VH-VL binders against DENN domain-containing protein C297.05. Designs and how they scored, part 13

Target 1, 138 residues: DENN domain-containing protein C297.05, of Schizosaccharomyces pombe (q9y7q7r449to586)
Amino acid sequence: VNEIPGWNDVDLYPLFRALSIPNILVLFEAALMEAKVIFLSENLGMLGYASQALLHLLYPLTWQGLYIPVLPRRLISCFEAPCSYIIGTLSYFFHMDDVPLDNIPLVVCDLDKNSVSTFGKIVRLSRSLRSKLQAHLK
Below, E stands for the ipSAE of ESMFold2; O stands for the ipSAE of OpenDDE; V2 stands for 0.75 times the mean of E and O plus 0.25 times the DockQ between their complexes.

## First folded at step 3 (VH-VL)

Design sa21 (framework fv_socazolimab)
Fold by ESMFold2-Fast, scan of step 3:
Structure sa21 (fold): chain C 138 residues (1-138), chain A 120 residues (1-120), chain B 109 residues (1-109)
Amino acid sequence: as target 1 above (138 residues)
Amino acid sequence: EVQLVESGAEVKKPGSSVKVSCKASGGTFSSYAISWVRQAPGQGLEWMGGIIPILGIANYAQKFQGRVTITADESTSTAYMELSSLRSEDTAVYYCARSGYSSRWYFDLWGQGTTVTVSS
Amino acid sequence: QSALTQPASVSGSLGQSVTISCTGSSSDVGGYNYVSWYQQHPGKAPNLMIYDVSKRSGVSNRFSGSKSGNTASLTISGLQAEDEADYYCASYTSSSTYVFGGGTKLTVL
């Protein structure tokens, strides 16, 4: 029996293989507070798998923000959206100058490098809850 | 090459609404954001709001929230700005301008402006 | 949000230089490198002069932009008669909006 709903329904493995548990927790915290999340990878499949896995980790909460698993280069203006979003794009086409910083916190995650950069204040889960989730995700 | 062409001048009564259009001529604006900026006689420029046409997502300056609606029709490459509950203070030239595309948060292409006069 | 602060008017003689300031806060001018400058002649739409603080939009190299802290500046060197116009700064904000300065009337003496 799963303690976290949805673990059996979606393949979460790609996200857990690409990212350390602490980095996954940062993404989870960002999504819970309705921040902006950008996924970067040179692999289109990875962008889809990782973003879907993150959405599933929120269950039973449903993501209400903008969701674009793979953003084409020509539509970079979408990064200007004044709302919470989860957007993936190919690493090669991404530059931080493409993302205007606003009052919604931003997390940029490079799936190929297991790196997470945060801009603005991301509210962290309690130390106790983070420890329990980390133990469960191992 | 690409031009933004705005609709013609309007004269409106207080309390009515006005809807100004902005059409991309010679190309499309679906990959861009379109903003609306107004200028009252002898006054400065004032950003009202903008839209990302492909997403249908609009945002507004706080002063205009609740009175302005910005929409876009990608099939005709036309953006619209509707301002309701008109007052004499809304008499201004209304510009559409291209903003927010490919790392660009500035206004590089402007419409010719639409004069809206609110008079009783 | 409040408009960015610009001097209402500035004047200079032919061939001289003038600088127009644009002051905001850490939530706009100070927080981002997304300051742009526009020139407006009477009865005309604004024309983009400078973007991203210091990049020229195909205009003469007599126009330059800079920023220090919460203040951006437009400098026009070698003033010419046709430079006489209204100048506006604009900045992206932390609310994902844009804000314009109050505008500066440049008189070329």
Scores: ipSAE 0.006, ipTM 0.630, lowest interface PAE 9.4, mean pLDDT 85

Design sa23 (from s6 with heavy chain S31N, light chain N33K; framework fv_socazolimab)
Fold by ESMFold2-Fast, scan of step 3:
Structure sa23 (fold): chain C 138 residues (1-138), chain A 119 residues (1-119), chain B 109 residues (1-109)
Amino acid sequence: as target 1 above (138 residues)
Amino acid sequence: EVQLVESGAEVKKPGSSVKVSCKASGGTFSNYAISWVRQAPGQGLEWMGGIIPILGIANYAQKFQGRVTITADESTSTAYMELSSLRSEDTAVYYCARGGYSSRWFDPWGQGTTVTVSS
Amino acid sequence: QSALTQPASVSGSLGQSVTISCTGSSSDVGGYKYVSWYQQHPGKAPNLMIYDVSKRSGVSNRFSGSKSGNTASLTISGLQAEDEADYYCASYTSSSTYVFGGGTKLTVL
């Protein structure tokens, strides 16, 4: 019986303290459909923990898009990437005007406010599957 | 201030390829998207595509998909636009322009490179 | 054509005002605030005039931009001889691309 190397190295508790389970499910659904995900926080550590936790929740699936756990303010052009991404940035420097909306759905998650904003259509998991996952995450 | 300097004029045969360069001055090349826009004689501006140099990710207008390749070399602060299978209607001035930091507009612009396709 | 619709030409007298329209659809001009305007003099590269629909790029306050529905407009008041040029609008699209208008030649009489 093999264990997955590094599986238990990821601390999921910061994400579950910051976000409600329904909001975590929206992020999970966005990642499954290869949407764009932006994490906002005033805390650099939270940006790293949340994005790593989301990637961990996708196992055994591997994220195929762009991944930038903490985006420097000077590299704001990365929000223009015409592809799926998971990008974290400090709330202080973020403006929605820097993120062009296109045909790839976007989810903006403010980790400090437990808020999730969606732009475009996020394909939801079936009600049955969503209920099962919610029960197991309690 | 960032300035963009493009390579010199080219005369090419139909069916060949051309590669135009755009060198940014100043150490901010990686911070911005670089776009390519062409203008045929007496015609309007046409966006061909752009690149985010730090990521190496390019995006193209549908008309040019499969025929244009945009690349960047961060070590030389230079973006390139290569157009293949040249036709007479590809005769145009080719501009590079900075996409921008926190912007969806084009400024500054390169001086333009004239590409003439003739037999 | 995929180009945004602009009148081919407009004209005005010195000191008069003119307006240039730029019409698209809900997937470009109507859907985004990222409409910009460029001035091009013969033999020169384009110059940014207006961005984000209505923000000036440091140009004279005689230039102003607006948008209503699927149509953006550039208005030039107090026309001067040096305003004679070609004007282009540009917009972001739902396909993560950019599209330019066909261009408008402004003649100052």
Scores: ipSAE 0.304, ipTM 0.769, lowest interface PAE 4.2, mean pLDDT 86

Design sa4 (from s6 with heavy chain N59Y; framework fv_socazolimab)
Fold by ESMFold2-Fast, scan of step 3:
Structure sa4 (fold): chain C 138 residues (1-138), chain A 119 residues (1-119), chain B 109 residues (1-109)
Amino acid sequence: as target 1 above (138 residues)
Amino acid sequence: EVQLVESGAEVKKPGSSVKVSCKASGGTFSSYAISWVRQAPGQGLEWMGGIIPILGIAYYAQKFQGRVTITADESTSTAYMELSSLRSEDTAVYYCARGGYSSRWFDPWGQGTTVTVSS
Amino acid sequence: QSALTQPASVSGSLGQSVTISCTGSSSDVGGYNYVSWYQQHPGKAPNLMIYDVSKRSGVSNRFSGSKSGNTASLTISGLQAEDEADYYCASYTSSSTYVFGGGTKLTVL
């Protein structure tokens, strides 16, 4: 699914509460380049809120890839999808062995630990744009 | 276990298109990809692409990008492969096979559909 | 042409063993444990024999798979007449696609 609930109704607070600004910038850059993004949390609500906040940060761009805010265990094979995606799942159901690494860069974000792991090359915003965006997000 | 049955042989003119069907029975259609693999007379196997029905996502080998379209109808458990702008070198047996997602191997295979492109 | 390199033909005597190689690169055979092997008799669809180092259900223990670096191998021991067929390897790639080998014709003498 590629659906955003509402432009003005998305609360960015959960994402900023869970993650540092540098980590949010990595996620933003990954989404801009249409990479694979996996959100992990032990809290189902956090998975929904954080992924929706990331989609809102892309405005006015719309996410064109696969979007699954909370992936059930039975559909774990969705991590093998050969396309860009934003997928959230409960931390205890997740294993890196379920995710084949391909030429689409992958970012795995653990919302409970404020950690971001990257696999492959994420194209970064210019230093000036990153600095300006970072200043405005603080 | 899943069985795949393909549509019958086709004879087409150069420049036309062909659409081959692959009907699955006896298992879960949506949880696996259906891939298409062709084999020209006396030649080897060539992977063309696949579709993941539950995700609605099709993906293609670069050689066939823009000329092949793979679709699926979950209500009838049928996958389709349409190849356009046919040339004589497209003469081949076209197989469907389960695999390419949730399985990185291909099993079972359909019986094959012979497509002959002649003027 | 197929991207993976297989010998065009291989032969062996009844009761002996043969090994068929399948060579790729770090972006396919060397990068993943997703190599599979298929047997094809004339006029028939391919049949899965081996996936990675495991056998498809119902396949004889005479068939085994292995991989070292960029080369995967299919070994058939105790050759029987019915083993005479074409054998193809296939591998997942870093582009999330699949590539087959050129195929090997096995002749049982």
Scores: ipSAE 0.378, ipTM 0.800, lowest interface PAE 3.4, mean pLDDT 87

Design sa6 (from s6 with heavy chain S103T W105Y P108Y; framework fv_socazolimab)
Fold by ESMFold2-Fast, scan of step 3:
Structure sa6 (fold): chain C 138 residues (1-138), chain A 119 residues (1-119), chain B 109 residues (1-109)
Amino acid sequence: as target 1 above (138 residues)
Amino acid sequence: EVQLVESGAEVKKPGSSVKVSCKASGGTFSSYAISWVRQAPGQGLEWMGGIIPILGIANYAQKFQGRVTITADESTSTAYMELSSLRSEDTAVYYCARGGYSTRYFDYWGQGTTVTVSS
Amino acid sequence: QSALTQPASVSGSLGQSVTISCTGSSSDVGGYNYVSWYQQHPGKAPNLMIYDVSKRSGVSNRFSGSKSGNTASLTISGLQAEDEADYYCASYTSSSTYVFGGGTKLTVL
C-alpha cells in the first residue's frame, strides 16, 4: 500500500479492541519482516479496519506486499501467491488446507477469537523494545 | 467441465522465441493457477513456471529464469508462455495445466503443443 | 534438485501389486504433504491419479499413496494391463515451485 491522504485519520481502536497487545506485537513483527498475514473474521468491516490499522502501525514504512482486505471465496488461489501479503477473509469460508506453506513465514489471526497462529519463524523484537512498545500501546 | 486448449505446433530456428497459448473454458479462469510443464522426446516432465491470473503474478523454475515469461489475459481466459533464445534442447511438448481452487497439484492438462527447434 | 528420485522401471504380473517410490529432501517431499502422482500413456497428456500424498483423483481404489520421511510411494494393487504407463511424482517446494520425479515405466507382465 502507498501513502494515502487521510492516513493519519485511521482508527486503531478496532484492532486494540479485538486483539491483546502481545498478539498485536506478533502481527507487527510479521509485517516488519514481510511475512504472510491472514486476517479472519465473520465481520467484513472488521477485516478492513484491522488490516488498515496494521498498515498504519508500520508508518513510516509502506507495505510492499499484496494487500487484499477481503478475499472472495472463489479467489482462494491468491493464498498461493509466492510473496508477502496481508489478506483478509470471512472465517466461515477459511480452511488451513487452502494455504500452502513455504519459506515465507505465515501468521493467521482470528480477530473474533483474539487468536494468532504462526507457521515458520517470526523474528521477534528485542525484549527492551517489546517492553517499551507494550507500555506505549497500553 | 474444464478444458484447456493449447495453440498449434511450432517449428522455430535456434535463437528465436516461441509463444504458446492456453485457452481455458468450463471454469472461472481467474480463480485458478495455470502452470506450464514441458517434456522433451523420451524424457520426463519438467515444471517451467506458473501464474495466478487475477494477480498477474508469475513464478518460474530456476532453470528458466530470464528466458521464460508467463502471462495471462482474463478477458479471453487465455494464458501464454513465451520462451526466448531457443536452443535444440528446447524441442519438446509443452503442456499447460491447471491448479484447482486450493491445489498444489495439476488436475487438468492441455493437449500439449509440440515445439521443434531446428536449423 | 532438478528431479525427485524414482526408479526408472518397475514390473509386475496381472493381479499383483507394485510400489513406486519418489525420494526428495526436507525442502520438498519431506517438508510438506503436497505430493501428487500422474499417469501418462504414450502420446497423451498426464492424468492426475493421487494428490496431497494419499487422496484419489476419481481413480480406482487399487491406487493408493503414502509418505514416510523424504519418500512418497504410489502403490497399485490388482494390476491390470491398462495400468502399463509412465508414472511421475511431483512435489511442492519451500521456494513455492514444483519439481517432478524422473518418471517410472511400469510394465505389466
Scores: ipSAE 0.232, ipTM 0.753, lowest interface PAE 5.0, mean pLDDT 87

Design sa7 (from s6 with heavy chain G100L; framework fv_socazolimab)
Fold by ESMFold2-Fast, scan of step 3:
Structure sa7 (fold): chain C 138 residues (1-138), chain A 119 residues (1-119), chain B 109 residues (1-109)
Amino acid sequence: as target 1 above (138 residues)
Amino acid sequence: EVQLVESGAEVKKPGSSVKVSCKASGGTFSSYAISWVRQAPGQGLEWMGGIIPILGIANYAQKFQGRVTITADESTSTAYMELSSLRSEDTAVYYCARGLYSSRWFDPWGQGTTVTVSS
Amino acid sequence: QSALTQPASVSGSLGQSVTISCTGSSSDVGGYNYVSWYQQHPGKAPNLMIYDVSKRSGVSNRFSGSKSGNTASLTISGLQAEDEADYYCASYTSSSTYVFGGGTKLTVL
C-alpha cells in the first residue's frame, strides 16, 4: 500500500475549501523547504484549521519552526523571528510593513481570497512530481 | 512610553564573564524585541544581538556567536546580555535598545553600561 | 568587521546643507527599505533620527533620508550648532541581523 500513516485521520477539507490545489502546493513547497508562512483570514477558526492542515500535509516530517496558529496584534515582534515559522493572524490587524524580509523566503496566504504571495525564492518540486501530487490531492 | 534602565558599571578581569541587565518600564515588554549594541572608546556602534522576549528566541551577530548569550525574563521585564571569555578589546559601553514596529530601528536606548576589562 | 561605509567626517557652515552617505550591498541597504539613522552627542546614548529610509522620528524636518541602489543618504539642511555630533546609519540584513555604519563626525563651522 502507498498510504501515508495517519493521513486518513487528517481533515484537510478546510484548506481545500479555501485554496486552489496550486496554491496548496506552494504552501507545501514553502513548508517543506522551511520557509516562513503567514496565514491571513477574518475568521479565527479558519486560521487554526488551515495551519493544522498544512502541518498534517508534512507527515511524516515534523515541522521544526515556530508555530503560532493565531498571533495577537500586540505580539507583532514575532514576525521578526529569524527562523522558519507558520503564523496565522486576522487580516484586519495585518500590515506587510510589520514583517521584515530576510534570506528565509516568505509566503503570505490570504485564506479568504485564495491568494498566495511569495517573497524570495521558493524551491519548486519538479513539474512531473508537482503534476502527480496535484492529481493525488484532488 | 517605554524606558530602559541598565545595570551599573563593571570592572572585569580578562577571561571572566560579565552579565549586564536592561529593565524595561512602561509599555508592554513582550511586544518588542530588545537588542544589545556596544561602543568601544572612540569607536563606532556594533550590534551584538537581540531577543524576542515572548518567544525566548535570540539571534547574534556572527562575530559574537559562541561568546554572547542574550536572555529575557518576562516576570521582571528584564533582558540580559552575558559576554564570556572577556578580552581587553571588549572594553566598551554596552547599550540595550528597543525596536519599534518589527524592531527595524532602535528607540528608546538604555543609558549604557561601561564594562572595563583590565589587568 | 565594519559592514556599512560612511565618510569619517563631513563639515558644513551654519545655515548650509550637508549629506552623509551610507553604502552597503544588496543584502542590506540595497535589498530592503530598513535603513535607520542615529545622532550621538558626546557621552550620550544614540538618538533615532530617521527610520525606514526616509521616515522622521519626530525630529525637525531639516533632517531627511533617501536611498539609491546600495547607498542611503542623510541630508541635514539649515545646519545649526546643535547638529554637531556623530551620525550612524544602520540596516537590517538578509540574515535577520543588524549592521551599523562606521559613523560620521559632523563639524558645524
Scores: ipSAE 0.267, ipTM 0.757, lowest interface PAE 4.4, mean pLDDT 86

## First folded at step 4 (VH-VL; from sa18 with heavy chain N59Y F64L G100P; framework fv_daxdilimab)

Design sb1 (at its last look DockQ between E and O 0.68; V2 from the best seeds 0.00; counts 0 for: pae O 7.0 > 2)
Fold by OpenDDE, look of step 4:
Structure sb1 (fold): chain C 138 residues (1-138), chain A 119 residues (1-119), chain B 110 residues (1-110)
Amino acid sequence: as target 1 above (138 residues)
Amino acid sequence: QVQLQQSGAEVKKPGASVKVSCKASGGTFSDYAISWVRQAPGQGLEWMGRIIPILGIAYYAQKLQGRVTMTIDTSTSTAYMELRSLRSDDTAVYYCARGPYSSRWFDPWGRGTLVTVSS
Amino acid sequence: QSALTQPASVSGSPGQSITISCTGTSSDVGGYNYVSWYQQHPGKAPKLMIYDVSKRPSGVSNRFSGSKSGNTASLTISGLQAEDEADYYCASYTSSSTYVFGGGTKVTVL
């Protein structure tokens, strides 16, 4: 269950501090289409903040896929899950070889580097919606 | 060292259901997915589906969608495969096998469970 | 009918090297480095021989090797021995997050 206690207390600032608006939009679009999203950071707290923020941005839509804000190394096999997911893990434990690519697009976001890598096709919002959302996020 | 212990042979009538069990020992149950593969007499291997215990997510072959249900009992490290509405062409040896969540390989395999469907 | 095509049979004399091909019918199968090979003796469960195209599990003879070129994966058995006589199945993770087996190849040692 993707319930976040204290939903109203979600702080978006860490995410917006870490990522540029365009990158946040990519993550948003990825989440909307139920893609796979992997968050990478050297800071465990940041992983939690980022994933929560993303879920919050989806409101009123609820994430229906797998949600693991912080994936321990011992459960690295979770990346092989053949379903949509939002998973965070420590960057120094992560290897792309651990993630099989399939028909579900994958977005890998390094929170520490403000980088987003896309594997597969992400359905993009229209320019008008994107601009509107971008303006709203600023 | 990991072993998969499957339940015994079954004889069923057409229309009945069968539930085969697969108990894992000697390893970490939650770190892997359990897949089910069947083999009709003299035929090849057919992937039926897989279940990811830690996630509780099962994926089934399209051919068997609606007739098969895979479940797990983490407390006993046991996976179950139920096949409903049995017909003669369901007669096969049913294997459980361990693999990563993607099921991109299987090791080890159970010894198989013969399910015979006959009127 | 299977998404992976194997020859029905391959034969060789003891000591020879034989190769079993496994060809995907589309880019959705065989395009990944997730091809596995299984050996099955009569009345026995399949045994993983190769995974991820070329990786060999512990305990598997180094006479078994795997490779892939394009949509065709290959299992090579060098120094063929009588005990190698068995059915061999290739399999692959698919782009649809499923798993598929080839039709199997009967290897006969002459």
Scores: ipSAE 0.018, ipTM 0.632, lowest interface PAE 7.0, mean pLDDT 89
Fold by ESMFold2, look of step 4:
Structure sb1 (fold): chain C 138 residues (1-138), chain A 119 residues (1-119), chain B 110 residues (1-110)
Amino acid sequence: as target 1 above (138 residues)
Amino acid sequence: QVQLQQSGAEVKKPGASVKVSCKASGGTFSDYAISWVRQAPGQGLEWMGRIIPILGIAYYAQKLQGRVTMTIDTSTSTAYMELRSLRSDDTAVYYCARGPYSSRWFDPWGRGTLVTVSS
Amino acid sequence: QSALTQPASVSGSPGQSITISCTGTSSDVGGYNYVSWYQQHPGKAPKLMIYDVSKRPSGVSNRFSGSKSGNTASLTISGLQAEDEADYYCASYTSSSTYVFGGGTKVTVL
């Protein structure tokens, strides 16, 4: 992968510290297809770091869905929104029952456990492109 | 104690537009979606769409997407539904109702606004 | 647009229990636990009786209960009373992120 303008200007270290490269690629693929992405952590700062890092990986593409990197408990109903989003919340508030599984794919990422769960079909990058990206990101 | 107060009855000619209002009082506005449901005389309930005030986005039933617009005025806590290119089978009582963003249930409902489309 | 299937009418005598069915598909009733039921008296707005399949809002009598099996949800009214005579609608969230009502059931208390 060629050097992407702006990649060096954003601190991606917190995301790579929390997640394996294969899991980061799943998040990238989900974001490219405008899926629903949920970040979970017990650390509020990590929610912000991860959300911002994911947006930067899309550069120069812009995120067109909802973007709420730190969702307070009173707004938990935002997970019910029938559109694409990137939303982060504290893990102890979160229940899968709060998220309708509609025809938009869903990815749930626990930043504290290096865990990425997918629901619905995520279109994967070609094998050769994934291999090139993995080599670049290591 | 949340109340949804709707605008008064309307009589319109075919081809005109109507805009119905729904003012929320006595509770928070930001945690819920406002849905619109209509009922033709002697007929069942038909979901028209929803708007999510805090997000400023609306979702419409497919058969109405070309004719309906739902909006919010945050300063007055009022939702609006506009239906264009009216025809006689649009004669109905139009309800607003509060629910979660998915609109998986509705409570409370407004009292309804009768819209009559006739020559 | 598709409606959920309900019987057109159901009748019962005072004190009897009646059940109203609501049949959808795996893309709505079968795929989600987001079925609700509404009571509507003539000339009035609908009233929420049951949400999330089986939950009752505050102020709704425990004579009303809901359940689901497969693609079919059910509303049961125990101890039928004259004021229960009304139209009843089921509704469900759908996989297309829309909402659909059933055709309605007229309940008659004989």
Scores: ipSAE 0.061, ipTM 0.678, lowest interface PAE 6.2, mean pLDDT 86
ESMFold2 (binder alone), look of step 4: mean pLDDT 91; pTM 0.937

## First folded at step 6 (VH-VL)

Design d8a (from d8 with heavy chain N59Y, light chain L99Y; framework fv_daxdilimab; at its last look DockQ between E and O 0.06; V2 from the best seeds 0.00; counts 0 for: pae O 10.1 > 2, placed apart)
Fold by ESMFold2, look of step 6:
Parts: sequence; structure tokens; C-alpha cells
Structure d8a (fold): chain C 138 residues (1-138), chain A 119 residues (1-119), chain B 110 residues (1-110)
Amino acid sequence: as target 1 above (138 residues)
Amino acid sequence: QVQLQQSGAEVKKPGASVKVSCKASGYTFTSYGISWVRQAPGQGLEWMGWISAYNGHTYYAQKLQGRVTMTIDTSTSTAYMELRSLRSDDTAVYYCARKSLYGNAFDIWGRGTLVTVSS
Amino acid sequence: QSALTQPASVSGSPGQSITISCTGTSSDVGGYNYVSWYQQHPGKAPKLMIYDVTNRPSGVSNRFSGSKSGNTASLTISGLQAEDEADYYCSSYTSSYTYVFGGGTKVTVL
């Protein structure tokens, strides 16, 4: 039986398929501290699935920031929001110059490359807790 | 390796324009913005503006609005800064500098281009 | 125009520590953690020494450290050496995707 509520293989499968477990934990740590999270992919479906899977990681917590799993090109100014968000966009529309500097930490995740880049300070879970979570997810 | 190569010194008369070039090498030009900073003789650094090498968007210092134009040419990995209606107090060394990936610092600098404005 | 205030000069003896202040407003130094420091020797281009208030780029001596309190950022040079004699500039991000520099501080090693 699950040790962590809401964490089962079905809910997390899109993240497991795209990302290593250490990278999934960075996304989890970022979401817990209400950072800005940007998902990139060439696949529109993957953007939605990964965004939703990140929300499942947070259960029973509810995401209270902006949530736009597939950002249309005309709404690119949403990256300028001065609050936390989870936003997915197609890789070829995205550039770091579209994201203004802010004191809220930023995480950019390329789902097609298993790449997680962090900007600003992400508070890490303790070494012990991280080890337990990594073992559970395997 | 990573470097910014600037055009040579210029001498101009008041009222003229000058266009300084900044050619990037050793990195992906479109990933980083280019900032322009000038320094009058014996004076401090003055930020002029920056341009995104990705999409050409520009951000200018308020003092220079209307007199400066920054452009890019991605085919040659070159940024340009044009300053119009030159005055004698525009005499300075003009630097280009690369903005870091998140844009929070200027991590690579050109050697500077002296522009002298004299009658 | 300069929006950040630095002392015109600071001096110290070899081996001592010195601190250079950089005072802005709530719209720049106080409002963002994007303060950078640059060292400039005569006739040379500036060199990045500190970014994001406290971070050193690779290859910069750990004798250089940065901090911030309210609207004032500080650069500290410990173990002062002759080669540290240079001009030092702070810079900060502001609103509207723009940046400003301080007026510069001449560091003299006595």
C-alpha cells in the first residue's frame, strides 16, 4: 500500500516517462515552495500530462498559483506574472528573454531532454527525506 | 573562446551618428542578450540599454530614449548600437557585454570602442 | 545618469579587509536580489566579480564577497592585495527590464 498519499504509478507516469527521479524531486521541491515552473516539450499532450502529474505530487496540497499547462503563443506575456505559476509551452516558442527577473525562484524543465534548470534558491528537502522519497519512487 | 569583438575607434562631428558593432563568437548568439555600456573619459560606467539576440526586443535607458537604436544580425552573430545627434558629451568608450543566461549579470565584455565627438 | 550611490574612494593596507557600499532604492537594490559587482583596471574592460548579491563566478577569488541589507549592497575584499587596486562598480536590475550602475569606487592599496 502507498506510503505517500496520492503518489501512485498511474498519477506520476508522465513524469517517470520523461524525467529521472532526481529531476522529479527538484520539481517537487520547487512546487512545495511555490516557485515558477515552466515545462517545455515539442508534444502538446506531454505538457498537459506533466503539469497534471506535478499537481498529483502535491496532493493533498492545492496549487494556488497560475496554472496554464498549454500556453498559446499570444499569451506569452503570462511569463511576466509576478506570482508563482506552472506553465507549459512548446519548446520552439520559448526563450529565457521572455521571462523577466523576479525574486521568486524559477525552474525550467525540458520534458524531451530530461533537463531541469533552476534559477534562484530552491530549498532542498533533507538528505534523509530525499533518500526515502527516491527509494519510494523506484 | 567566448569573446565579443568590437569595431574600431571613431571620430565624429557634433550632430552626426555613429554605429558600433559587436561580433560574438564561441557561444550560441541567440541564447544571450547584449547590453551596451559607455564610459566617458575619467568617468564611471553608464548603462545604455540591451537587446535580445533572440527576438530583437530592446530596452533603453530613459536618458537615451529617442537617440539610440540597437539591432542584431543573427546571420553574422553581430549586435549594433547606433547613437544619433551626437554631442561632445557623448565622447566615451562604448562597451558591449553579454547578459548571463537568466539576464542577471554582464559576464563577458568587449574591449570597448572609443568614440570621439569634436568640432 | 547613475542611480546607485557608491563612495568615491576606499583605501586599505595589504592584508586588511575593506568594504564598498552601493545604495539604491526599493525599486532596484532593495526590490531585487540582482546586484552585480565589476572590477575595472585602468585601460581594461570591466570584469564580473559578484552576481546575485553574493555569488562568485568561477575563477574569482573567495577573498571577494557580497552582501545586502535593505537598499544597500556591499562588496568586501579580504586579504587586500596590490592587484586589487582598481575601480569597482555595482549594478542592479530595476523595474521595466533595465539596469543601473553605481558611480564607481576607486580602491587604493596603501
Scores: ipSAE 0.538, ipTM 0.845, lowest interface PAE 2.1, mean pLDDT 90
Fold by OpenDDE, look of step 6:
Structure d8a (fold): chain C 138 residues (1-138), chain A 119 residues (1-119), chain B 110 residues (1-110)
Amino acid sequence: as target 1 above (138 residues)
Amino acid sequence: QVQLQQSGAEVKKPGASVKVSCKASGYTFTSYGISWVRQAPGQGLEWMGWISAYNGHTYYAQKLQGRVTMTIDTSTSTAYMELRSLRSDDTAVYYCARKSLYGNAFDIWGRGTLVTVSS
Amino acid sequence: QSALTQPASVSGSPGQSITISCTGTSSDVGGYNYVSWYQQHPGKAPKLMIYDVTNRPSGVSNRFSGSKSGNTASLTISGLQAEDEADYYCSSYTSSYTYVFGGGTKVTVL
């Protein structure tokens, strides 16, 4: 898993401790279709680990959207960006009303609660492919 | 205050249709979904379906496919559930509930609407 | 989908701990961590008690806890109180964007 060039320092363990494999798969599917992804946590470190882990899982695909692992409250307007993004922010600074919904699907993941919520249609992998990935991730 | 205000009780005859409304307030309507759950007298909860207030997509219980239609009016923050071809076993309290931001659960519930189907 | 399987009733004395099981399949309970529990008193709307298997909404007593193993989710009520007497329903989200409820469990405080 850590054989990807340039990702030697990526630790997937925190993400897999925080989220169930099904939830990770949802995030993976969302990222594959260049959706909007928001990570929430009370731990700034977890935000970094989660977003980096997600990017790692996308290999060899490279994320082309906005990437802000830790968004400070003063830049909350970044959620209004009309483009795909992966943004992390402290959960107590986040309110769903701060995120305008548009034609780009949105996935909100609370890392502390192992919760994933989707807004819009997320293209799912086939059952067989999902099962293979799930088996690989275990 | 987040709340869902449902329309009043209905009495219908078999074969008729009923349309129940659910007005949302206290939150951004289009950022959530609305689920409909019914409960026959003395029975358990039965999920009917849900509608996304984000994109209008609907998802119905297979049992009710063809008889149920869920809609939303974003201008009034109101969700509607229409059930057609009513029969006696459709007699129940019908609840609307908000789909939570977390866990795909229903965190806010209306008080319910009694629909009685009788000859 | 068929309803999730719950015991029809569970009883306990004040102060005791009781557990309600909710058994599904790999397509629902076992497939995702989207199991929720609802409390319903007579003549009232259901109330969300647990979501995502283990999480409590704000205002819900810490006497309520949830867990899951395989295709079976469980709701545990510790320090049983008279006010806990109610019907409890489990629910699960599915991969098809649908929901399924359990048959409900009547909790009686002796």
Scores: ipSAE 0.010, ipTM 0.611, lowest interface PAE 10.1, mean pLDDT 90
ESMFold2 (binder alone), look of step 6: mean pLDDT 94; pTM 0.958

